VH-VL binders against Protein ImuA (imuA). Designs and how they scored, part 3

Target 1, 244 residues: Protein ImuA (imuA), of Caulobacter vibrioides (b8h429)
Amino acid sequence: MEAGTRTPTPVLSFGEPSIDGCFPGGGLPLGGWHEVTGAGLEDETGAAPAAFVTQLIRGLTDRKGGAVVWVARRADLFAPGLLGLGFPAARLIQVRARDEAETLSLLEDALSTQGVAAAVAEAEAPDLTAGRRLQLACEKRGGFGVVLHRRPYGGRAGGKPRLVSGSASFSRWRIAPAPSGPPPDDIGLGPPRWRVELERCRGGRPGGWILQAQEAGHGPHPFRLVSQLADHDVAAAEAGRRFG
Key: E = the ipSAE of ESMFold2; O = the ipSAE of OpenDDE; V2 = 0.75 times the mean of E and O plus 0.25 times the DockQ between their complexes.

## First folded at step 1 (VH-VL)

Design g13 (framework fv_guselkumab)
Fold by ESMFold2-Fast, scan of step 1:
Structure g13 (fold): chain C 244 residues (1-244), chain A 123 residues (1-123), chain B 111 residues (1-111)
Amino acid sequence: as target 1 above (244 residues)
Amino acid sequence: EVQLVQSGAEVKKPGESLKISCKGSGYSFTSYWIGWVRQMPGKGLEWMGIIYPGDSDTRYSPSFQGQVTISADKSISTAYLQWSSLKASDTAMYYCAREGSYGDFYTAPFDYWGQGTLVTVSS
Amino acid sequence: QSVLTQPPSVSGAPGQRVTISCTGSSSNIGAGYDVHWYQQLPGTAPKLLIYGNSNRPSGVPDRFSGSKSGTSASLAITGLQSEDEADYYCQSYDSSLSGSVFGGGTKLTVL
């Protein structure tokens, strides 16, 4: 039976060599947890980080069953508009937490539970011990965990400094909104776009891109690459300056 | 090769305690969940609970919470199912089974099964 | 009582096709959880027959197939043979019970 159930390392592929090449396994590991934060102040990035996370997890739900658990202290961040393109709302379990410790505890419980495909917690500063527990929980079930920082992690926002501790997360991302693409003719706004920066990933390398949402049925992956960020393409920037 | 070997049949009286075993071999015992499944005579399969031997994380079905204890000894690759006080209604075949590994880990199947332990409780 | 509903028995003649249904609800199959199928021959432990709705383990003949739609799943057996006489069980996960659930089982008789 072992041969019939055998898998290599489970990963979520973006389907883009420049992104997948950043990861030692050719994709974002499913048996691990990740950090996502806004690239600026919360009032500047708005719902873009949550929308990015929702779209990423929609890609996972296209490929596997199970519940998606969203643990938050704020009800206002997870609106119907943030469910992403084709996200299965019937599989979403929203849980309200009282404080940060309860948020991380509920995330750990969700990730170690059979039947949970992914779990997201909106939290500000998981410590190293909590991070190690989250990683163990993900390894038990192959769970996909996300800690979504509602304020910039490791920076200042509104006067109070944020603590940055060591983390067992596989990857850390910074997300900002990007202008939507042109729609066909006169049909309003195009699909949402994000400025996506991979700050760090374990055993891999950083990168940056402009990504656009893909609707279900419009390709096998949740995102389409629009461009690589200029900050990560020094040759192109130098060529531009040389030509004026 | 993966194998789960269970302890032999038991004949007990109501009120007696019992502990049955399931020994894994041919794989990393601490890396897979082990489940327990009951089958009453002439009836279907009932999931009782599971344990992750690596850290003894244990989950029970609501119907069996407080009625049985599931444990494991990773030093000898053995999982256990235990009753403090047996009832005649505990008469059944008890299977241990390993949760498999495939792309959807959250709905993993039982890919290898023990041969079963028949428990008969009669006065 | 079983959370997943299966017919208690199904019968067919050699060479015929039979299907065994497994009906769940919004908290299990309807929530997107995969369905697995087990075959239990008389006097033996169950054996995994189909996993992840439609996948066959090595050694399982291609005349066994699985499908899933909405809140239900089906096991199809074509070209029935006498050695197929067995009890068949579906299994999924139920979020309201936070655990695995089995169907009540279906006894297949080949007449």
Scores: ipSAE 0.006, ipTM 0.501, lowest interface PAE 13.5, mean pLDDT 80

Design g15 (framework fv_guselkumab)
Fold by ESMFold2-Fast, scan of step 1:
Structure g15 (fold): chain C 244 residues (1-244), chain A 121 residues (1-121), chain B 111 residues (1-111)
Amino acid sequence: as target 1 above (244 residues)
Amino acid sequence: EVQLVQSGAEVKKPGESLKISCKGSGYSFTSYWIGWVRQMPGKGLEWMGIIYPGDSDTRYSPSFQGQVTISADKSISTAYLQWSSLKASDTAMYYCARGGDYEFETLFDYWGQGTLVTVSS
Amino acid sequence: QSVLTQPPSVSGAPGQRVTISCTGSSSNIGAGYDVHWYQQLPGTAPKLLIYGNSNRPSGVPDRFSGSKSGTSASLAITGLQSEDEADYYCQSYDSSLSGSVFGGGTKLTVL
């Protein structure tokens, strides 16, 4: 009914057609919420999923004012390495939750708050009702929501078409650390790299990439494309993770 | 092809223990939830619970919490449903079914053939 | 009592249309959770018939269709055939129970 007056949903462009082309809007929607998980359990993926989320939000903060709220039950939320990626610590509000119900409630409150640009919760998957409340909060304030899961979701089954499941989130991502190549005579550590898989996207298509953190001052995008992944069995990667 | 193959029929007496199995093949067993569904003779389907074999996260229906144990052995792609002490009221057909890859997906796209459990004295 | 309510039986003649209702509440279908439908032929395991309210898996004829409105869902079968004689179950998620719920089932008889 408001199609003629509705502003197009703002998107975060990766600046890479193979990634942006996965999304119906040409980029990752900002007025919505997303799910991120590791490619294996926490002891195998370490801080890689959280570092990926942090880098993604750093890119957002370069383009949009406002606070970033991070809700978790954990004692040690930010390692020095995460801040070393140029995350604007002055905009970060860390909130400790007592349990899962409080975590999701605080995430919804943050996304409903004027002046909050993004909010992340380290939580189990919201049910559809909670997920729809999060989506409405994001749409009303133009906020960017992330639920960072502790366990991985499933993968492709033996090359057969996968049935589309119902979910309130816009996208689901699976993150693993990727080896860094030797830098060309660099004194410090090379920028971090991730194996990034987009498993599901509303109205879009899946994809996979090796991405590197983009250094401050080298452009508006949070990541640089290293390579596009060959066709890949996510299930095979998961099966191997507990042995490495 | 995706298949779920269940163990054979069981005839037991009240008070006995029992463990039935559901073996998955043709897909990544650790990437999908496995659910257990009870069907009492002449009655409808009842959801008992679900397990994610990749990390053994298990969710139970309130009606079945404490009544049964659901487990999985990912090294042999097999899920289990177990009773410590059977009752006559446990007489039913038990189905395993493959759930989605997300814990709030209630979609069961592939089903086992069922295991008939008869408990009588 | 089943959390989702279905009529216990429905009947029709070959070539006719039948509709099977599934009535929920604000904690399941009314909360926006998807409805799935299963067909159980006599002596067999259930088979997925409709998922995500209205989608058909590969191999399910387009004579079968699903819809959802408010707190209720419906399964429609057009061009009824003798092979459609079976029990039909709806299923959804219930937030108050934090789990999956099934309807009581509907026995379809082809006259």
Scores: ipSAE 0.007, ipTM 0.456, lowest interface PAE 10.4, mean pLDDT 79

Design g17 (framework fv_guselkumab)
Fold by ESMFold2-Fast, scan of step 1:
Structure g17 (fold): chain C 244 residues (1-244), chain A 122 residues (1-122), chain B 111 residues (1-111)
Amino acid sequence: as target 1 above (244 residues)
Amino acid sequence: EVQLVQSGAEVKKPGESLKISCKGSGYSFTSYWIGWVRQMPGKGLEWMGIIYPGDSDTRYSPSFQGQVTISADKSISTAYLQWSSLKASDTAMYYCARGALTYFEYSGMDVWGQGTLVTVSS
Amino acid sequence: QSVLTQPPSVSGAPGQRVTISCTGSSSNIGAGYDVHWYQQLPGTAPKLLIYGNSNRPSGVPDRFSGSKSGTSASLAITGLQSEDEADYYCQSYDSSLSGSVFGGGTKLTVL
């Protein structure tokens, strides 16, 4: 009866003290769920948040066995980019949902399934009741859950963010692309980079970084730290302002 | 060095079959898409299709669906473009290019082959 | 017919600024898909010049820049040089075609 209280919650460490120090357990809980969205309106329709999630989960699958389930209403359009990051195709199970309620239900089912290491759903923010169900599903099997908030293609470029305050997620992230790293020679693109902001973390603190994808086999962690973002730098924020 | 090397120029007659190749080196061949692009003499670039060698997921432009076959052999890091019956209108430069799908849902082609000139005439 | 519309030609004198437009629709650029730009020098394969709307690969001079707004994108070249004389192509993804699409190309002439 005391096994759960005696066993520490397993975590996914980034291997970077400035990132891991934001979390009370020194990393992202593997028995929990997290929210990821674009940093601005343009990023909500772009590829960078999904690519970040893919790289994060690749790091998890390198350390932990099991399948990865990706739930979306249009499953046929997302595999190409995921696989381009070296994601293990044989472990990916893509599931098509008919609507928003089915998307969250399928995510909950996946996280409750033995042999599933991680599950991602492209969905709007769940309410607190749905969020609690997801958390319990993650705790049951030690699964890693992600709700990826991505604006459907063909929507208006303008609009307000749809993230709700007070979700039951452990953490909430805002992702934007950053210029790629240098190539090994001058003919190709270097490793992808992201502007990564931890907006909220239960029991922890916010932070921000420029992260680069780490090549498979170069260490246990999926990212390399390029730089820490300057907090409260109004000039830097203004210089980065996007024109709509 | 990351490189795509294409097979040599071809001169064929209408009705003949042809298979041209694109060999990748210096990178994980199964981790990137390979696209095929046609350029008719004096004309612009036309996207023909793309293959992911890791699982052979293949997608075609509607204009080329059923006209060509794209395939790959990951054991030798080589992608292929094939015609069952060539036409004079297939005369063009054909490029293979690596899809830089480092971001979900977007693609740019960051490494290009030198091109294979295909001439179809009687 | 090309799905993305570019002017067939543009010209400028050395040292000037030129822009090349790429006009799409709601199924491609307007849907939020990124725009990439390629430079093709005579007799050579295309070279990636700009990726992801505004990023430059290593070795591309800062004279080249990209931007995107609404259903259109543009490539800007400042301090125009004779070696910039080439064909320029934009590329994006089109959801109605479930594949990549190129613009018709723009021949840049340096007078």
Scores: ipSAE 0.007, ipTM 0.433, lowest interface PAE 13.8, mean pLDDT 79

Design g21 (framework fv_guselkumab; at its last look DockQ between E and O 0.02; V2 from the best seeds 0.00; counts 0 for: pae E 12.0 > 2, placed apart)
Fold by ESMFold2, look of step 2:
Parts: sequence; structure tokens; C-alpha cells
Structure g21 (fold): chain C 244 residues (1-244), chain A 122 residues (1-122), chain B 111 residues (1-111)
Amino acid sequence: as target 1 above (244 residues)
Amino acid sequence: EVQLVQSGAEVKKPGESLKISCKGSGYSFTSYWIGWVRQMPGKGLEWMGIIYPGDSDTRYSPSFQGQVTISADKSISTAYLQWSSLKASDTAMYYCAREGYDFWSGYYFDYWGQGTLVTVSS
Amino acid sequence: QSVLTQPPSVSGAPGQRVTISCTGSSSNIGAGYDVHWYQQLPGTAPKLLIYGNSNRPSGVPDRFSGSKSGTSASLAITGLQSEDEADYYCQSYDSSLSGSVFGGGTKLTVL
């Protein structure tokens, strides 16, 4: 049929069947937006969520060209760990926003702009209106959007995680640092590692892994799989779906 | 009790203007997108566009861009669909529908108006 | 022309099971967007029947069920009753069109 002959939507794949198999298209779709948050208080997770996002999108500018726009309210982008991940600095456009509304507006504008391959915004959470606008902006240019959840004044001691509310994002991720592997020559630290949880995925299933940064030139994908987290966590979403 | 009540049926001639309405009640009108859907006689459903009444952000299907105007008056919880010059091919049933949201399911039309029949004939 | 393809009609006797298909492409259902179903009884407005592939809103009996696989979705109706005679529409989001898309509709006849 005519509908069945259209080319597949391009995806950002991890190159690991246990990860890519969670997504109905075999990877994170380009032309969509995704959410990333720290798995715990911001003081405890540090730069790990930002570093994960940096590593995830590294290859977009290498393969397809274009710029990466990063919108933030804080001046702590490029913590030492981020610089070591091979981020394509020549293609990075950093934008400072004054408040949450401007952050989301700048993200929408960036995703609508020709020549932008990916855009990231550090924000608390988009509401229904912002989520719909982000979805439409990504569709216009086929851009890859990320909302990196950060509170404007850091996490509160003893507070609960934000309760999940409605979102138009394709996927939501929880990220924590994980202990690094052995250093390659017994000097310094090994490559960074993350505890990575795919909390929710549209039309797919959740999962969890320990991922390690793959150095530039060691393979086509940004991560190496170190281990997969417990099967019980992976199977939970197949048993049912949660309503808001 | 969420309810969408549309204006009554219209009989018009080609070239005339028309504005039909959809009044929402039983929920926060400014917090949900409202969509318009056309159903031509004997045909299926066709998405026309949506509006967010909170700030009047309006998006159109490419097939309807420039052919109709979608608007809202949040002070009276009412959305509108408007033609400046009707054609005979505009004869159809027009529905408004609220776009509901669920984190896992995304956006879907959870409540529909009763429809407004528009007849355009010479 | 509808982007999502449904059979024009389906029929069944009271008490039987019927299935209505909804076939899309890689820019909609195949991209992972959920499928929603609407029932339109004769002379009435559409009504939400299934959302998020398989969820039933309050008041929809469990005789109605939905599923999705690959680029296709399916609505199943068991224990057919004469009041089930209606038109049924699937709906999803399409990235190529940046908007909602409906199937062409399926007329269910209860014999």
C-alpha cells in the first residue's frame, strides 16, 4: 500500500538490542522531545543528568551537521565531566534564560530554527501547553528536543520527587551517577558511568541499565552497556499502565 | 460534568460569512486545547485544527490553513470556527472537541460537542 | 483520503466477536504514537471509546478492547449487541502532517 512504503522515521539508536528494543521504532525518534531528570536530589546527582544528555546527543552533529542549542538559567553548564565527553564545542550555542517561561519559549524557538539538530533546556517541567508546542516545533524541522529537569534553587532536603503529570514527550529518563570502571593505565579515573532508567516510553516499555561513556572513535554509538538492571523492573510496565 | 454546547444548524448561500460557536462548561476552559473536526455528508472525520484558549495559541491542519479561522473568547468560555466566504463544498457537520491529556496516552478527544450542521447551497 | 486505513465495513451476529483494523505508517502508529478509538452511533456525535491503545474511559464495558502492534492497531468487540451498530474511527498523531489523523471509519452492522 502507499502508506506502507514511506521511509522509516530516523532514530537515535543506542546500538544495544536490550535498550533499542524498548522503543517501537528501534531508537529515540528524531522530530520528537524527551525528558531527563536526576534520580534523587539535585545535590546528590550533580552533573550526571547533563553529562548523560551531552553524551547522548554527541553524534547528532557529527553525522547530520547542525548546531546544538543549550538553554539554561544557571551558569554551571560544562562541569569538568561534560568537557571530557567529547562534546562538539564548535557547534554549541549556549543561551541564558531569565525564567522558566523564557526557557521553554527559547527551546521552542530553537527547535523551529533551520540548522538546529538538537536543543536542550534546563527547566522544571513543561505544562500541557508547552508540551504541545514543543511537539509541533520538533515536527517542523525534525529536531531532537530534551527537557533536562532542574529546579531553579536546587533540591530541598526531605522533599519528595515531583509527581508525574501529563506530558507529550516520547520518553522520560531518570539518571544517576554510577561508580566508574578501572582506569585504563592505573592513572586517574575510568570512563564515566550512569545508572540509566527509562521510566516511560510512548508505545514501548521501561528498562534500566548501567551505561559507560564510549570515547569518540571507539564505535558508532555514545554508550557501552555495562550491565542490565533487574528483570522485575523491566517487566513492570508490561503488567499494566498508570493513569494520571 | 464536562459539556460542550455548539450553536444551532445554519443554512447559508455561497459567499456568505459564518461564525459558529462551542461553549465549554464543567471544567477549566483555559486549561485544555479545543479542536474542530469536519464530517462531510457520508464521509469520515477530518481534523481541522486546535486552539488553546488560555493564550489563543492556534494551530491548523495544512488542508485548512487559510480556509477558516479558529478563535476563542475565554471570558465566556467559548471557541469559534469562522468562514469569511462559504463555498458549497463547506456543507458538513462541524464538531468541537476537548483535547484530553494523560501522561501515557498523550492527547485524545475526550468530550465532543453535539455538532453544528452547516448547509451551503445555491 | 484518510492517512489511517480501516475496512469500510464489518458485520457480525449478536453474541459474536468482531475485530476492526487500523493500519498506519512509520510517521504515525509506527513511530510509537498511541491509537485512540471513537464510536459514532447513527445521528450522534463521536464518543471516546478507547484511548492510549487499550484504556477504557468510565462507562465503556470491557467487551471493547484495543491493541497495537507495529504500524497497526485493532479494536475488538465481543458479545455483540444491536446497540453496537455504529461507525468506528481510529485516531493517532502523524509527524509528517504535524497533527491528528483519523481513519476512514468502519461501519459495524449487527445482523
Scores: ipSAE 0.006, ipTM 0.513, lowest interface PAE 12.0, mean pLDDT 80
Fold by OpenDDE, look of step 2:
Structure g21 (fold): chain C 244 residues (1-244), chain A 122 residues (1-122), chain B 111 residues (1-111)
Amino acid sequence: as target 1 above (244 residues)
Amino acid sequence: EVQLVQSGAEVKKPGESLKISCKGSGYSFTSYWIGWVRQMPGKGLEWMGIIYPGDSDTRYSPSFQGQVTISADKSISTAYLQWSSLKASDTAMYYCAREGYDFWSGYYFDYWGQGTLVTVSS
Amino acid sequence: QSVLTQPPSVSGAPGQRVTISCTGSSSNIGAGYDVHWYQQLPGTAPKLLIYGNSNRPSGVPDRFSGSKSGTSASLAITGLQSEDEADYYCQSYDSSLSGSVFGGGTKLTVL
């Protein structure tokens, strides 16, 4: 059977050529699933990468209705933090999973369910089979999925994030917190900043940036570019992970 | 060209079983959801349920859950709607429709079958 | 009983503008789900008229337009023609029902 005519896979633009140019479609593909990993202790806590994902999804949900499904083994998602980023918490459906297999299964179900704008699962390391299933799930409804790599119960101290080489994901990100300055008119903490590395992009190229959260209503994009990381820094980091 | 062709009109008695069909062509049948919509005489459209032929994932409206069975045979690009025991109240026009999708616009029915009239009378 | 509420009938003279409302709730239109519209000519199957609140499929005249605000949507027909006489249905998704929902339909009569 010949494939039906579908509209091209939509993308979420970052509004920055240096970022969007890393993607063949000029932005993050929305009809697929992506991987996000934390750096260092963030592999366990997942705070920085979760915040990054939240901000990313906010950018999406500002334009798309529907529920956001968040699957995790622990009920430690900091809802007030999400609200602080302007995430529509009322649209958030948190689902508790018993184990890794159920986590991925629930993600697949969410992605294949009508009315879901985005689905996130905190998982340790989906294998190739799981990745394929996620891809099929995304194709089923054209859903946007994120696997947030996390070791909620600890693991090898100082261990490197489990990277599934050759995964079917559209992109893989590595997220670390970055220092942020106070807002001009406030003594408090400014909007969060991240060291963001695009480690892999299907049909694209890697890149690295310091990104800051863009407040809701302050523009069409969820992130503001603070600076671009040098290519050698990104390459060095990747090399270090390959041999670690 | 995308087409959905439904089986012919049916005249049945209460208590009889019935299975009507919807054959898709002109597109990848396994890549799109197929929905069934009921329209009773002189009434509006009612969403009954939907099936993904690729894996037979099926979802029903609460009003139709347990009342009908939706199935598909992807080998012949055909979706089915069936009753185990018809009632007079099942008299209606039944449409199959392909569920189209746009990420930003959501899900809608972009192509419709011509409809199958089911008449149930003593 | 339809989840989405439409007026049972509207009428207009040729060349006039008519609007058909579709009122939902917090579980469907109000939840941010888009509204789609269908035209059903007498004795025919429904046809997609508007998708994603305001988008027209190929072949649909620009006389047809859609909008959405809050928990309601609206279909507007300008330059009304005799051929526009039909039933019109809005459709959306309802989270409480976990499925698609239709309005009760509006019969448009061209006077």
Scores: ipSAE 0.635, ipTM 0.852, lowest interface PAE 1.0, mean pLDDT 90
Fold by ESMFold2-Fast, scan of step 1:
Structure g21 (fold): chain C 244 residues (1-244), chain A 122 residues (1-122), chain B 111 residues (1-111)
Amino acid sequence: as target 1 above (244 residues)
Amino acid sequence: EVQLVQSGAEVKKPGESLKISCKGSGYSFTSYWIGWVRQMPGKGLEWMGIIYPGDSDTRYSPSFQGQVTISADKSISTAYLQWSSLKASDTAMYYCAREGYDFWSGYYFDYWGQGTLVTVSS
Amino acid sequence: QSVLTQPPSVSGAPGQRVTISCTGSSSNIGAGYDVHWYQQLPGTAPKLLIYGNSNRPSGVPDRFSGSKSGTSASLAITGLQSEDEADYYCQSYDSSLSGSVFGGGTKLTVL
């Protein structure tokens, strides 16, 4: 007999075992915050990470009412891009911040507010103190938080991302564009695709995939799996799951 | 068991100050929001505001902003509702209630105190 | 008036089915916010009856059910019993008020 039990942590399922299996709860944890960054130059990958985050949150909004708050120093979030992904633009609240400190403060406030289902901030990586405040904010209301970094993730030192056990985020993702799939009607470009790498997740394991946007109304999940990346060892990941 | 116990009935005159209490037990007091709800005699429920005792984050209904103060003392698992100067129109039953949470099912009041009757008359 | 509209009263005989409506607007129920229901027996505090549109807490009989469609929600009580005589309140969230909102309440009379 142990201490009292709590309700299971709510999760956002991708509907794909190779992805959901990376998380202890069988899906991306809600009531927490996550980091998303691009791979390589901002001009090449800046739009792709934002589009990936938008598509992920669209999946959440299909099942949960409430506002999506997007905090950025830049005043533009391209409405045509949101509509192309089937995002409910009427639920989006765009908030302009003046600097980094205000950006994180606004994200924290949004995440602890009733009626907000998810909040995104375009910001640099929060330090441990700020990260813990964001996690508390998410836990207060079960909100889903994203810190979207449009530059390569990492510390100031060296050319390699700073790999310190200092982040309070539940997961960290690296996103790059991938060649689009064939168009459904053989007209124009197919649905967008991303090279998606889960670099880290608390209590779980990393992974990598090529994912395609799932059209609105074509199922409960925002993405379709195209392939699993060869540089992520499925056998090693499964061995970890059996013995970890 | 989860329980919210409120302070006893109060009879006051206009202009007097008042602070009523709501003591939580049987759960982690700092991990749940506590809301205050007013019910005037023969009337419906009105949400006044809510506090997260873990960091004292407090939110008010626009109708009650500036009229009352909500606070909490986490060392004794007690939330408070306070008036600096009571009015006859403050006569009502006041309930505290714990906000339950389910991400997919929203924010609802899962446990309620028994209520504190406040009567303000000359 | 209340932000969410309920009929002030409904009545039924034992064994009958009654339905209590809760009508909102585009800033609350119509925006997709969940509806919760509370039962207030005479002289007592409210008690959670339904949460998240249709979920029942432990101890609430399956005679009570909730539903939501568009800008409205409904509480249904089947097999009506004398002990069901109470006031019933719906609750949701309103984005224009940035806070919780209650319906005006419905008094259920059982003979």
Scores: ipSAE 0.612, ipTM 0.805, lowest interface PAE 2.1, mean pLDDT 84
ESMFold2 (binder alone), look of step 2: mean pLDDT 92; pTM 0.942

Design g26 (framework fv_guselkumab)
Fold by ESMFold2-Fast, scan of step 1:
Structure g26 (fold): chain C 244 residues (1-244), chain A 121 residues (1-121), chain B 111 residues (1-111)
Amino acid sequence: as target 1 above (244 residues)
Amino acid sequence: EVQLVQSGAEVKKPGESLKISCKGSGYSFTSYWIGWVRQMPGKGLEWMGIIYPGDSDTRYSPSFQGQVTISADKSISTAYLQWSSLKASDTAMYYCARGRYSYKGYYFDYWGQGTLVTVSS
Amino acid sequence: QSVLTQPPSVSGAPGQRVTISCTGSSSNIGAGYDVHWYQQLPGTAPKLLIYGNSNRPSGVPDRFSGSKSGTSASLAITGLQSEDEADYYCQSYDSSLSGSVFGGGTKLTVL
């Protein structure tokens, strides 16, 4: 007789050993929540973090059913990105939040709802208690949660996005735009690309990559690896982790 | 200073329609919720529902869903509570109050003076 | 009956401390949802006394305090004064009802 806890947690695999190898389970846990923020200033980063999250969730929706809930103060900011990436808009439920506390509460509600495959909320740093509630909600339904750090209504000059406390989320990502790939027939613009940095992963290791969007139906994975980042300042932060 | 001013007392017969009002002033009316709370004579407080005037997002208590309509007109900073057909059991003091979000519901930081509705044959 | 249970009455002498309980369940206070407290003087509208478990609005004396533990919350009033005679209501959110709920109220008498 086997204990139920020996059953592996379902994961979202990128299909790339250099990325999947960063995670203890070989991918992002589906029954967990993650943090995504932009690299640099709001005007420099633009919609790239939201577009990356949309592409990641599109990959999830390609292989499993369920609704996607997107909680934001300004729902109108998502429509252009969804159209560009071929996201199944019929599965998207957009929910307006009035303030920060309502945003996190609505995210928790969505993740606790049967039939919701993923939920995204534009929010600041949840405290440890709120983060643990989100994790419990994800575990109950196997839902995929994202807290997306964006400056609603635009950014302020000289500021960088604040990072959420990493103690409760499974992973924390920094996203910036990268030059688009070449078009297949040398007409128009190529597929979007991102500079993707994994800053933290519970029980895992950091990494960085240039990723390109995969076309819907091309394969089981939402991204194609363009290159691995050879160097970055994350090495300096890791040098500080001497005692645990 | 934040103020909520409600319409005057009403005396009605069963089956009649009624619409009472709550006018906000001294704050951004579209930036806060307006809730409605019933208090039957000598009884406690009952939450009826809440509206966000900025987009008219309205949420009702299960006990009041379909019994009343909550609405708002942001051009005159006024919220409304309406019955299509009153019953004697609707006799109560009705309060409007400004709502603010707190995990997971709402608390009410400023209250109107109340509108007494008496329904008798 | 209300979803949140309060004692129907409490009493104390001037200068004493009283505590008013608000007992819920796993679908409300026990789920970690915030508790708020209101004071209603006879013939008047309710007034916010405590929000978010323990926060006091401007103008509420520090002799009023709130706390929360497990499935219950408490309002403590120290240094009782005659003007504290009022009905007190707790409020929280209930996930099974998907809405706000009030306690049945507690009448405080200062003798």
Scores: ipSAE 0.005, ipTM 0.536, lowest interface PAE 11.1, mean pLDDT 82

